# Ledger of designs, part 6: VHH binders against D-aminoacyl-tRNA deacylase (GEK1)

Target 1, 317 residues: D-aminoacyl-tRNA deacylase (GEK1), of Arabidopsis thaliana (Mouse-ear cress) (q9zpq3)
Amino acid sequence: MVTLIVATTADPASINPAAALLAMPGWTAGPILPPDIKSFSNKQTRVIQHDRSIVKEDDLDLRWEEATGEVVDEVIFLSRHTAVSNRPALTVHPIGVLHLKDGESPPQGGKPGWAALPSTRIGPWFRLLKKMAEAHGLVPEFEITLEATHHGPITNKPTMFLEIGSTEEYWKRQDAAQVMALLMWEGLGLGGSEEVGKWKSETGKRKVLLGIGGGHYAPRHMDIALKDDIWVGHLLSGYSLPMEDPTQTKTTPGENYIGGNWRQSIKAAFEATKASFPGGEILAHLDHKSFKGWQKKAITEFLAEESINVGKPNDFT

## First folded at step 13 (VHH; from s02 with V101I)

Design t01
Fold by OpenDDE, look of step 22:
Structure t01 (fold): chain B 317 residues (1-317), chain A 122 residues (1-122)
Amino acid sequence: as target 1 above (317 residues)
Amino acid sequence: EVQLVESGGGLVQPGGSLTLSCAASGFTFSDYALAWYRQAPGKKRELVAGISSGGSTVYMDSVKGRFTISRDNAKNSVYLQMNSLRAEDTAVYYCAATEYIDESGYTYYDYWGQGTLVTVSS
């Protein structure tokens, strides 16, 4: 079983961390993935390097498996990050397109209503990244953040993105690239240390955060994710919870039905999270402050109907 | 609690003017891009105008020269000045806030107001 690290030469925030990682010892040339995608091998890790948009190369996990016969355990994508604030940032996040309904075209890959399996490493690596960034003097210049689920590409195995942001200036930062490389090096145990973020279904703390609500960077969910031994699945920002105001959409007086794809979104995110963490205790955390009263009520009721456990911050210990 | 509260909607005659306001609370307003959307009956919601955190603006073609979006960070408010109103401007107008824009320019709005109705009719 192998871990795929995917980089593209079309993005300095992608190729620089990959190059920094490849500069470390132990790498050899791997097979060419058709048609012309280069690869490198180190122990159970593979670096894939293409020149396309990182969000457009679908099914690289399956393609790798087909070409090499190796089983892919997870996929890590390297990418740049953009934001309204333009603030420097290093980010970790799951992928999926839960904000769109069938028939809509995703602007950044994926498919409507789809949630990838989240890498089990999201929580642990987020914490590790924060520690490394601090140790290397990137903080407080760089914010270390999670991102909500919001784009592709299509994957079939546990997946996460590692991103450098948030402007071109910061995409090219070599010190940031180096820290990302070290994160991967240490996190994957390439230097001989124990890997970070490996899921074990038999032992240990197995609380998994499913974040519901909040902004793109989900600060209240992030506070939970900073706790030791907390695993992180999908994070659903407000934009992934399209809810129709009942006062505007009611066709029948007295009905309390709230339209929108928010139910499907939560369900898809939950199922994907559950699949990545077999035996885990999935706890939905609601960002209460981000919801209107009627939204919170609807979501709470739905979670109960779906037998999804709700956790408060103190339940994540 | 996060809130976006629209106000200023109402009935106006063609050629008239109206100013919409949206008061925000519960988040760091200055870090967000703001937008006005509208939805007419039986139609899809559409972007009317947007304003970045830095004050850059964008407008849908049909409202260019007639509508002006502005923001006041000190008041945590975004405004839409609507002049030369037309019947086709009739819609529920919503304010929205986002802290994330992808490379394609697609905006991911975390928060929405409840909307305010603008009716342009003789």
Scores: ipSAE 0.792, ipTM 0.902, lowest interface PAE 0.6, mean pLDDT 94
Fold by ESMFold2, look of step 20:
Structure t01 (fold): chain B 317 residues (1-317), chain A 122 residues (1-122)
Amino acid sequence: as target 1 above (317 residues)
Amino acid sequence: EVQLVESGGGLVQPGGSLTLSCAASGFTFSDYALAWYRQAPGKKRELVAGISSGGSTVYMDSVKGRFTISRDNAKNSVYLQMNSLRAEDTAVYYCAATEYIDESGYTYYDYWGQGTLVTVSS
């Protein structure tokens, strides 16, 4: 079973970390993915480099399996990050397009109402990245942060994005690229150390964060993700939770008074998280201050209806 | 608690003016892009005007030259000056905030206000 690392040659925040990783020992030429996408192999890791936007390149995991006969365990995408603030960042996030309904076109790949299986490595690698960035002098210049679930491509195996942001100057930073390469090297155990972030439901702490609410950089959920041994699933910011104000909604028979795709978003994110963490204890952590009273009431009632446990910060022990 | 609170709506005759205000709290205002949306009865919400963290603005075509969006980071506020109002400007106006705009320019708003009604009629 293999781990796919996906880079695009036109993006320095993608190709530079990939190149830094490939400069480390043990890489050989790997299978060619049709139509002519080259790859590199090291143990169970495969790096592919292509010229297309990776947020719109669907089903690379399935196409790898069809072309090579190797079963894919997980996919890791290397990409650039943009921010409204333009501040430098190193980020980790799951993918999905949870806020859209049928007939709407996703702006950056994926499909309406869909959440990918989140990589089990999101939490552990976020913590490892933070330590490595600090040790290599990138902090405080770079913020080390999670991002809420967003965009594609469509994948079928556990997936995460690793990103360097937030402007062209910082996308090109070789020291940041080296830290991302070291993260992958250490995290996948390629140098012989024990890998980081493999899910083992039979040992250790099995609590899995499902983040609900807040902004794109999930600051309240990051407080939880920084705790030792916490696993991270999907993180639903406010844009993934469309809720229509009931005081302005004209009701029809059979409606819940609160429209919008928020129920479907929570359910899709929960089911994808559950599928990635068999036997895990999923705890929904609400960014309480990001919700109005009617929103919080509706969300907590829905979570109870769906038997999704709510976790307060100290429940993540 | 994150809050976006609109004010300044009301009844106005065609050709009149209104200034909408949106007071924000609970997040670092200067890191956010802000926008005004509106929704007329039976219609979908539509973008009226937006302003980036750096002050760059965008307007829907029908309001260009009549409406002006501005922000005051010291007061954590965004404004919409509406001049030469027309009956078709009648709508509930909403303030929205985001810290993320994707590579395509698509804007993902995390926070919305409650809205303020603007009615333009005799």
Scores: ipSAE 0.659, ipTM 0.847, lowest interface PAE 1.5, mean pLDDT 90
Fold by ESMFold2, look of step 15:
Structure t01 (fold): chain B 317 residues (1-317), chain A 122 residues (1-122)
Amino acid sequence: as target 1 above (317 residues)
Amino acid sequence: EVQLVESGGGLVQPGGSLTLSCAASGFTFSDYALAWYRQAPGKKRELVAGISSGGSTVYMDSVKGRFTISRDNAKNSVYLQMNSLRAEDTAVYYCAATEYIDESGYTYYDYWGQGTLVTVSS
């Protein structure tokens, strides 16, 4: 079983962390994947470098398995991040395109209504990244943050993105690239230390965060993810929870449902999270301040209907 | 609580003017891009105008030269000045806020207002 790390050669926030990682001991050249994708091997880890759009190159896990016979256990993408604020950031996030209906075209890969299996390493590596960024003097210049679930590509194994943002100047920052490489080096145990963030089937349930609501950078959920031993699944910001205001929708008198794809979004994210964390205790954490009263009521009722447990901050200890 | 509260909608004659306001709270306004969207009966919601955190603006073609979007970071507010109004401008107008726009230009709006109705009729 292997960990597949994907880099895009045209993206400095992708290729520079990959190059920094490959400069560390133990790498050998691996096979060339169609079409002409270079690869490198170190223990259980495989790095591939391709020149196509990172979000539209689907099924790289299956394509690795087809070309090599090796089963992929997880996929980690290295990418640039953009932000409206242009503030520098180092980010970690799961992927999916939860807000779109069947037949709509995703802007950055994936497929409508789909949530990838989240990497189990999202929470633990977010915490490790924060510590490493602090130790290397990147804080407070870089914000260290999660991002809500968004975009593709389509993957079939647990997946996360590691990103450097948020402008050309910062995408090229070599100190940030080195910290991302150190994160992967230590997180995958390549230097001989124990790896970080691998999920094991165990007795005694560990807590897995399913984030509901809030902004793209998930500040309320990030407070939970900073706690020790908290695992992170999908994070559904407001854009993943389309809810139609019943007063603005011309519904027949007596009709009480709340339209929009929000139910399907929550269900898809929950099921994908559950699949990545066998035996885990999934707790939905609501960013209550991000919802109007009618939204909060509808979401709370739906979570109860689906038997999805709600966690208050203190339930994550 | 995060809020986007639109105001200034109403009934106006063709050729008239109207100013929409959207007051924001519960997030760092200067980190966000703001937009006005509208939805007319039987139509999809469409972007009317957007303004970046740095003040750069975009407009749909049919409103260029007639509408002006602006923001006041000190008041946490975004405005839509609507001049030379036409019957086709009749719609519910929504304020929206985002802190993330992807490489394709797709905008991930986390927050929407409840809308304010603009009716252009004699």
Scores: ipSAE 0.707, ipTM 0.872, lowest interface PAE 1.3, mean pLDDT 91
Fold by ESMFold2, look of step 13:
Structure t01 (fold): chain B 317 residues (1-317), chain A 122 residues (1-122)
Amino acid sequence: as target 1 above (317 residues)
Amino acid sequence: EVQLVESGGGLVQPGGSLTLSCAASGFTFSDYALAWYRQAPGKKRELVAGISSGGSTVYMDSVKGRFTISRDNAKNSVYLQMNSLRAEDTAVYYCAATEYIDESGYTYYDYWGQGTLVTVSS
């Protein structure tokens, strides 16, 4: 089983970390994926380079298996990040398009109402990235952060994005590219050390964060993700939780009925998180300050109905 | 607690003017893009105007030249100046905030206000 790292040649925040990684020892040329996608191999790691939009290239895991006969265990995408603030950042996030209904067109790949299997490495690599960025002098210039679950492409195996942001000046930064390459080198154990963030079959008392609410950069959930040994699944910001205000809908029976896709979003994110962490203890952590009272009540009741455990910050120890 | 609170709605005659305000709290306002949306009875919510963190603006075609969006980061507020109002502008107006817009221009709003009613009627 192999780890597939995906880079696009047109994006400096993607190709530069890939090039920095490929400059390290042990890489050999691999097969060419149709139509002309170059690949490179090192131990159980495969890097592919393509020249198309990274969020629109669906099923690269299955396409690798069809072309090579090798089963893909996980997919890691290298990409650029944009932010409304334009502040520099190094980010890690799961993917999915949770807020859309069937028939709606996703703006950046994926499919409506879908959450990819989250990579088990999201939490551990976020913490490792923070340490590496600090050691290499990138902090405080670059913020080191998670992002809430968003966009595609469609994948079938555990997936995460590693990104450099947030403008052309920073996408090109060679020191940031080197730190991302070192993250992958150490995180995948390519230098001979133990890899980081692999989920192993053992006792099932391992705590996994499912983030509910807040902004795109998951500020309240970041507090949890920085704790030692916490695993991170999906992170649902406000845009993944469309909730219709009940004061604008007069429904007498079930005054707690709240319309919108928020129930579907939570359920899809929980099921994908559960599938990535067999035997894990999934705890939903609510960003209480981001919800009005009627929203908190509805979400809390739904979590109970679905037998999804809620975790307060102290429960993540 | 995160809040977006709209105000300034009311009843005006055609050709009149109103200024809508939206006061924000609970997030770093200068890091966000803001927008005004509206929803008329029986219609879908539609973008009226947006303003980036840096002050760049966009408008729907039917309001261009009549409406002006602006922001005041010191007061954590965004405004919609509405001039030359028409009956078709009658709607509930909503303030929304985002810190992420993708490369296609699709906007990922995390926060919405409760709305303020604007009625344009003789």
Scores: ipSAE 0.706, ipTM 0.869, lowest interface PAE 1.2, mean pLDDT 91

Design t01
Fold by ESMFold2, fold request of step 15:
Structure t01 (fold): chain B 317 residues (1-317), chain A 122 residues (1-122)
Amino acid sequence: as target 1 above (317 residues)
Amino acid sequence: EVQLVESGGGLVQPGGSLTLSCAASGFTFSDYALAWYRQAPGKKRELVAGISSGGSTVYMDSVKGRFTISRDNAKNSVYLQMNSLRAEDTAVYYCAATEYIDESGYTYYDYWGQGTLVTVSS
């Protein structure tokens, strides 16, 4: 089992948590990946440091395998977060570019209509991060939150992003970097404790959240993700669900339909979530208040047609 | 319930003026960037004007000097003052809101209004 942690020297919110992690015991120098990417090894964990955009370096999992012969099982990216509000945050999220159609150019990596395999650690590490941030005095200054699925890079193995936001002042915060390093240290079991967030379909609760609707920080889905033992897959905010006004799109000679990429978005996110959680019970949780009536009706009918189960909050216990 | 409700559209002669309003509810308005988009029949939806949470504005080239976007955080409202209207401004105008803009400036809108029709003709 190999975990690939990716950092970039171009981003203090990326390189500072990586440096804090590498200052802990057990690291040795690893190979240099082409063209000039440094690496470090500790047990089954590999840290690589490049100097480019964190979202534009594609296929690092496959590139590691090509260079070393070692198969990567999961990828964790360390990155800065930006927010319209500029409020400080520590975030965890899956990646994908679900709203774009074939041929459109993703603004921040990935590929159109694609959802990466979500890391199984998203839910468990979000909860652990919240506890650690509280214990280290970062709350309430920093919000601890999930983000809805967005951007790249392209990956082939289960993936998540860990981020510090939301401005230069906060990207540089060393106490935040230390908490992120502790999250990775404890979450990967590098200090000797049991790792956190590995999927074991044969034990425990197997309910997996697929978030449908809401804003970028997924407030209604956050209520579900905070419940004990809930796994988190993809989170589709409104921007991942393009739905065209039915008064402006009509079938001729066909029946009424709701245009836009929303069906493809839901299906891609569902399939990627299912692939990351074999044997899991995937429950779509709708942020009902974020939808107009015609949108909600269309989505619920589509979920039923696809046999994708809807979960109300009580179904996640 | 999240709502963006546009108003102020209507018929106007070329050279005339209209003020569009968008009343927002169901989210923390001051944390959001707001924008007006428009869509003429058979055309793609296009950005008309945007305003950041801090009040910085952007405009499409064809409306610069004629249109002004503004926001009132106390009333949870964003406005588009449209002066010197032309036939090319005829479209359905939509209010949109986002709490996330990426490093390239690409904007991830979660919420859209139903639109208000502006017709510039006589």
Scores: ipSAE 0.672, ipTM 0.859, lowest interface PAE 1.4, mean pLDDT 91
Fold by OpenDDE, look of step 16:
Structure t01 (fold): chain B 317 residues (1-317), chain A 122 residues (1-122)
Amino acid sequence: as target 1 above (317 residues)
Amino acid sequence: EVQLVESGGGLVQPGGSLTLSCAASGFTFSDYALAWYRQAPGKKRELVAGISSGGSTVYMDSVKGRFTISRDNAKNSVYLQMNSLRAEDTAVYYCAATEYIDESGYTYYDYWGQGTLVTVSS
């Protein structure tokens, strides 16, 4: 089984970390995937390099498997990050498009209502990244943060994005690229150390965070994710929880029915998270402060109906 | 608790003016881009105006020259000055906030207000 690291030459925040990683020892040229996707090999890690949009190259895991016969167990994408605040940031996040309904076209890849399998490395690598960034003097200039689930491409295996942001100036930062490379190097155990973030259902804490609510960067969920031995699945920001106020919709069936695709979103996120963490205890954490009273009530009731366990911050200790 | 509370809606005659306000709380207002959306009965919700954290603005074509979006970070508020109102401006107006925008320009609104009704009628 192999881990795919996907980079594109069209993005400095993608190709620079990849290049930094490839500058480390042990890499050899791999096969070319049709029509012109380059690859490199080091132990059980493969770096894939193309020149297209990172969010539009679907099914690279399957394409690799078909071309090489190798089984892909994980995909890591390298990309730039943008934000309203434009603040420097290094980010880790799962992918999916839970904010869109059927028939809508995703602007950043994926498919409506879809949630990828989250990489088990999201939590552990987030914490590792924070430590590395601090050690290398990137903090406090760079914020180290998670991102909520929000884009593609389509993947079939556990997936995460590693991103550098949040403006062109920072996308090109070589020190940030180096830290990302070191993260991958150490996290994947390429230097001979034990890999970080491998799921072991039989050992340690098995609590998996499913974040519900909050902003894109989900600060309250992030506080939990910083705790040792906490695993992280999907994070659903407010935009992934479209809820219709029953008082504003005269056509809503029943006085207490809350319309919108928020139910499907939670369900999809939960199922994907569950699939990535077999045997894990998935705990939904609600950002209570981000919800109106009626929203919180609806979500809480739905979680109960779906037998999804709810965890308070102290439940993740 | 995160809140976006719209106010200022009401009944106005064609050609009249109205100022909508949205008071925000519970999040770092200055880090967010803000927008006004509207939804008329039987129609889809549509972007009316947006304002970035830096103050850059965008408007739908039909309101250009008539509507002005502004923000006051000190008051954690966003405003929509509506002049020369028309019957077709009748809608529920919503305030929305986002702290993230992708390269495509797609906005991911974390928070929405409850809306305020604007009725333009003679």
Scores: ipSAE 0.783, ipTM 0.898, lowest interface PAE 0.6, mean pLDDT 94
Fold by OpenDDE, look of step 15:
Structure t01 (fold): chain B 317 residues (1-317), chain A 122 residues (1-122)
Amino acid sequence: as target 1 above (317 residues)
Amino acid sequence: EVQLVESGGGLVQPGGSLTLSCAASGFTFSDYALAWYRQAPGKKRELVAGISSGGSTVYMDSVKGRFTISRDNAKNSVYLQMNSLRAEDTAVYYCAATEYIDESGYTYYDYWGQGTLVTVSS
């Protein structure tokens, strides 16, 4: 089994981290993934580089498996991050397009209603990244953040994005790229250390965070993710929970049904999280402050109906 | 609790003016881009105007020159000045907030107001 690291040749936030990683010892040239994707090999890690958009190259995991016969355990994408705030940031996040319903076209890859399997490394690497960034003097200039689920490409194996942001100036930062490379190097155990974030179901039940609600960066969920031994699945921002206001849509007084695709979104995220963390205890954490009363009630009731456990911050440790 | 509360809607004659306000609370307002959307009966919700955290603005073509979006970070508010109103401007107007946009410019709005009705009729 191999870890597939995917980089593009047009994005400096992809180019530089990949280059920094490949400059480290132990890399050899790998096979060409059809039609023209270069690859490099180091132990159980593969780096592939393509010249397409990072969000448009689908099924790279399956394509690799077909071409090489190697089983892909996970996929790590390297990309730039954009933000309204324009603040420097290093981010880790799962992917999916839960905010869209059937028939809608995703602007950034994926497919409507789809949730990728989240990499088990999201939580552990988030914490590791924070430590590394601090150690290398990137903090407090760079914010270290998680991101909510929101784009493609299509993947079939556990997946996460590592991103440098949030403007062109910062996409090109070499020190940030170096830290990302070190994160991958250390996190994957390429230097001989124990890898970080490998899930072992046989070790017992561990807490897995399913974040529900909040903004794109989900600060309240991140507070939980900063705790030791916490695993992170999907994070569903408010935009991934389309709910219809009953005061605007209800024709019959007394009905408690809340319309919108929010149920499917939660379910898809939960199932994907469950699949990535076999044997794990998934706990949904609600960002209560981000919800209106009727939203919170609806979500809480739905979680109960779906037998999804709800956890408070103190329940995760 | 996060809140976006629109106000200022109402009935106005063609050619008239209205100013919509949206008061925000519960999040770091200055870090967010803000937008006004509208939804007319039987139509999809559409972007009317947007304003970045830095104050850059965008407008749908049909409202350019007539509508002005602005923000006041000190008051945690976003405004939509609507002049030369037309019948086709009739809609429920929503304010929305986001702290993230993707590479294509697609905006993921985390928070929405309840909306305020604007009716332009003679």
Scores: ipSAE 0.571, ipTM 0.807, lowest interface PAE 1.1, mean pLDDT 93
Fold by OpenDDE, fold request of step 15:
Parts: sequence; C-alpha cells; structure tokens
Structure t01 (fold): chain B 317 residues (1-317), chain A 122 residues (1-122)
Amino acid sequence: as target 1 above (317 residues)
Amino acid sequence: EVQLVESGGGLVQPGGSLTLSCAASGFTFSDYALAWYRQAPGKKRELVAGISSGGSTVYMDSVKGRFTISRDNAKNSVYLQMNSLRAEDTAVYYCAATEYIDESGYTYYDYWGQGTLVTVSS
C-alpha cells in the first residue's frame, strides 16, 4: 500500500514543497501515468507531478491503482491557499462539497453532497505542522490553521490537503515549502522515524472530532484539534449547513421542520468520518456561538435522531 | 455569539430611497468580506452587492448605479444605500459574511442575518 502526494507543476505552493521533499534522500523515478504525469518513489510514498488543475484530478487514486497495481492508502494534495484576509498561512484540511445541493456545479471540483474520506493524519499533522512551523521561525508570521471541508477533487481513499497561503508572495516562500516538506518527511516516516497519524482501531485514543458550525477556519474546533491524541474528521462551516429560517420561509409543513440541506451535509460528513476511523468514537462538536438558537436546537435534535454523539470541549481528552 | 442584524427595511414608493444597515458581532469583522443578498417571494436568493475586506465592491447588473454597498469597520457594520427603488427590488434583504474566497471567486458565507423586508409599491 502506498501514499500518494500530488503536486501541481504550475502552482508554486504545490511544486515547491514537493521539490523540497524530493531533494531529500531515497527517491527514485517512478512510472509515468497517462498522459504525462510523472512520479517518484520512496519506500511506500509516491510523489505525483501533473500540469492540470489539482481540484479537477478526479480519481487519481483509482487511476494509480489501475496503472501500477499498487493499493493506495491515502492521498495528500499540495496546493496554494487563498483567503479574504490575505494573511500568510499554512493549512490542513479534508475535502468534500457539502455546501452545494444536487444539480449544482462545484467551481473547485468534487460533487454536491459528497464528502471524501478524511485522512487520519489531519489532526496529528496539524499539530506537527504547528510545532515545525514554530521551530523553523515561521510563526507568528504564518498562521497554522485547519480549514473546513469545501472542495474536491473526487477521491476514493482517505485524503487531505496541505496548503500554503494566502497570496502569491507567500505561495512562493521557500521556507514554508521546506517546512511542508519536513512535515511530509517526518509524518510519513521516510527518514526512519515512526510515522505520524496512523489509525489503529484496537489501541490508543479513539476520539474523533466532527466539527459542526463556525467559520472557514473553525477556531473553536481547532482548539480541540490542538489537544493531544485527538483525531480530526470533517469540519462543517456555516456555509455547509444551509438552514432555512422557519420565520421566513417553510417549504415543508411542520412546526419543527427546518429546511435546507444541512441534514444531508451532516450525515455525509459523519459517514465519511466514521469510515476513515473504524472503531473510533466520533464526537460531534457544535460551535454553538456561531448558531442562532433555533439552528442549534435543530442540529442537536437531528444529531440525537441520527444517534450521533455530541462532545463538549472537555469530552475531548 | 456571532450575530448579523439587519435594519432599515420598510415600505417605500417607486423612485424612493432606503438605507439598510447590518450590525455584526462575535467575529473579527475586518477579516471578512461582506455581502447583501435578497430573496423575493417565490424566487431564489441572489447576490445584490459585495464588498471585500479591502473595500472593493461588486454589484448585480440591475442595481448598478442605484445601490451602494459600504462598510464601517469601526462600527462593525455594512450598509446598502438603495436609490431609485423599483417594484422589482421588493424582497427580503440579507447580509452575509465570509472569511474565505476561492480562486474562482466563489464565496463561502459562514454567517447570515435574519433579513429585513423591503417593499417598493405605489
């Protein structure tokens, strides 16, 4: 089984970290995938280089498996990050498109209502990245953050994005690229150390965060994610929880019915998270400060109906 | 607690003017892009105007030259000045906030107000 690291040649925030990683010892040239995707091999890690948009590279895991016969354990995409604030940042996040309804076309890949399997490494690597960034002097210039689930491509194996942001100036930062490379190097155990973020259902801490609510960077969920031994699944920001105000419009009769695709979104995120963490204790954490009273009530009731456990910050220990 | 509270809606004659206000709290206002949306009865919600954190603005075509979006970071507020109002401007107007925008320009609004009704009628 192999880990795929996917780099886009035209994206400095993608190709620079990949190049920095490939500059480390142990890499050999791998097979070329059609039409012109280059690859490199080091132990159980593969680096893939392509020239297309990363968010449109659907089913790269399956294509790799078909081409090479290797089983793909997980996929790590390297990409640039943009933000309203334009502040420098290093980010880790799962992927999926839970903010769109069926029939809509996602601008950044994926498909409406879909949530990828989250990489089990999201939480552990987020913490590791923070430590590495601090150690290498990137903090406090760079913010180390998680991102909520929000885009593609379509994948079939556990997946995460590692991103450098948030402007062209920072996309090209070599020191940031080096830290990302070190993260991958250490996280995957390429240097001989124990890999970071491997899931074992039979032993160890098994609490998994499912974040519900908050902004894109989900600070309150992130606070939980900083705790040792906490695993991280999907994070659903407010935009992934479309809820219709019952005082404004109701599409379905019923006093307690709240319209919108928020139920489907939570369910999809939960199922994908659960699938990535077999035997894990999935705890939904609500950013209650980001919800109106009627929203919180609706979500709480829905979680109960779906037998999804709710966790308070103190439950994540 | 995060809040967006719209105000200023009401009944106005065609050709009249209104100023909508949205007061925000519970998040770092200056880090967010803001927008006004509207939804008429039986129609989909649509973007009316947007303003970036840096003050750049966008408008839907039908309101260009008539509506002006602005923000006051010191007051954690966003405004929509609406002039030369038309019957077709009748809708519930919502303010929204986002801290993330992708490369395509798609906006991911985390927070929404409850809306304020604007009725333009003779």
Scores: ipSAE 0.859, ipTM 0.933, lowest interface PAE 0.5, mean pLDDT 94

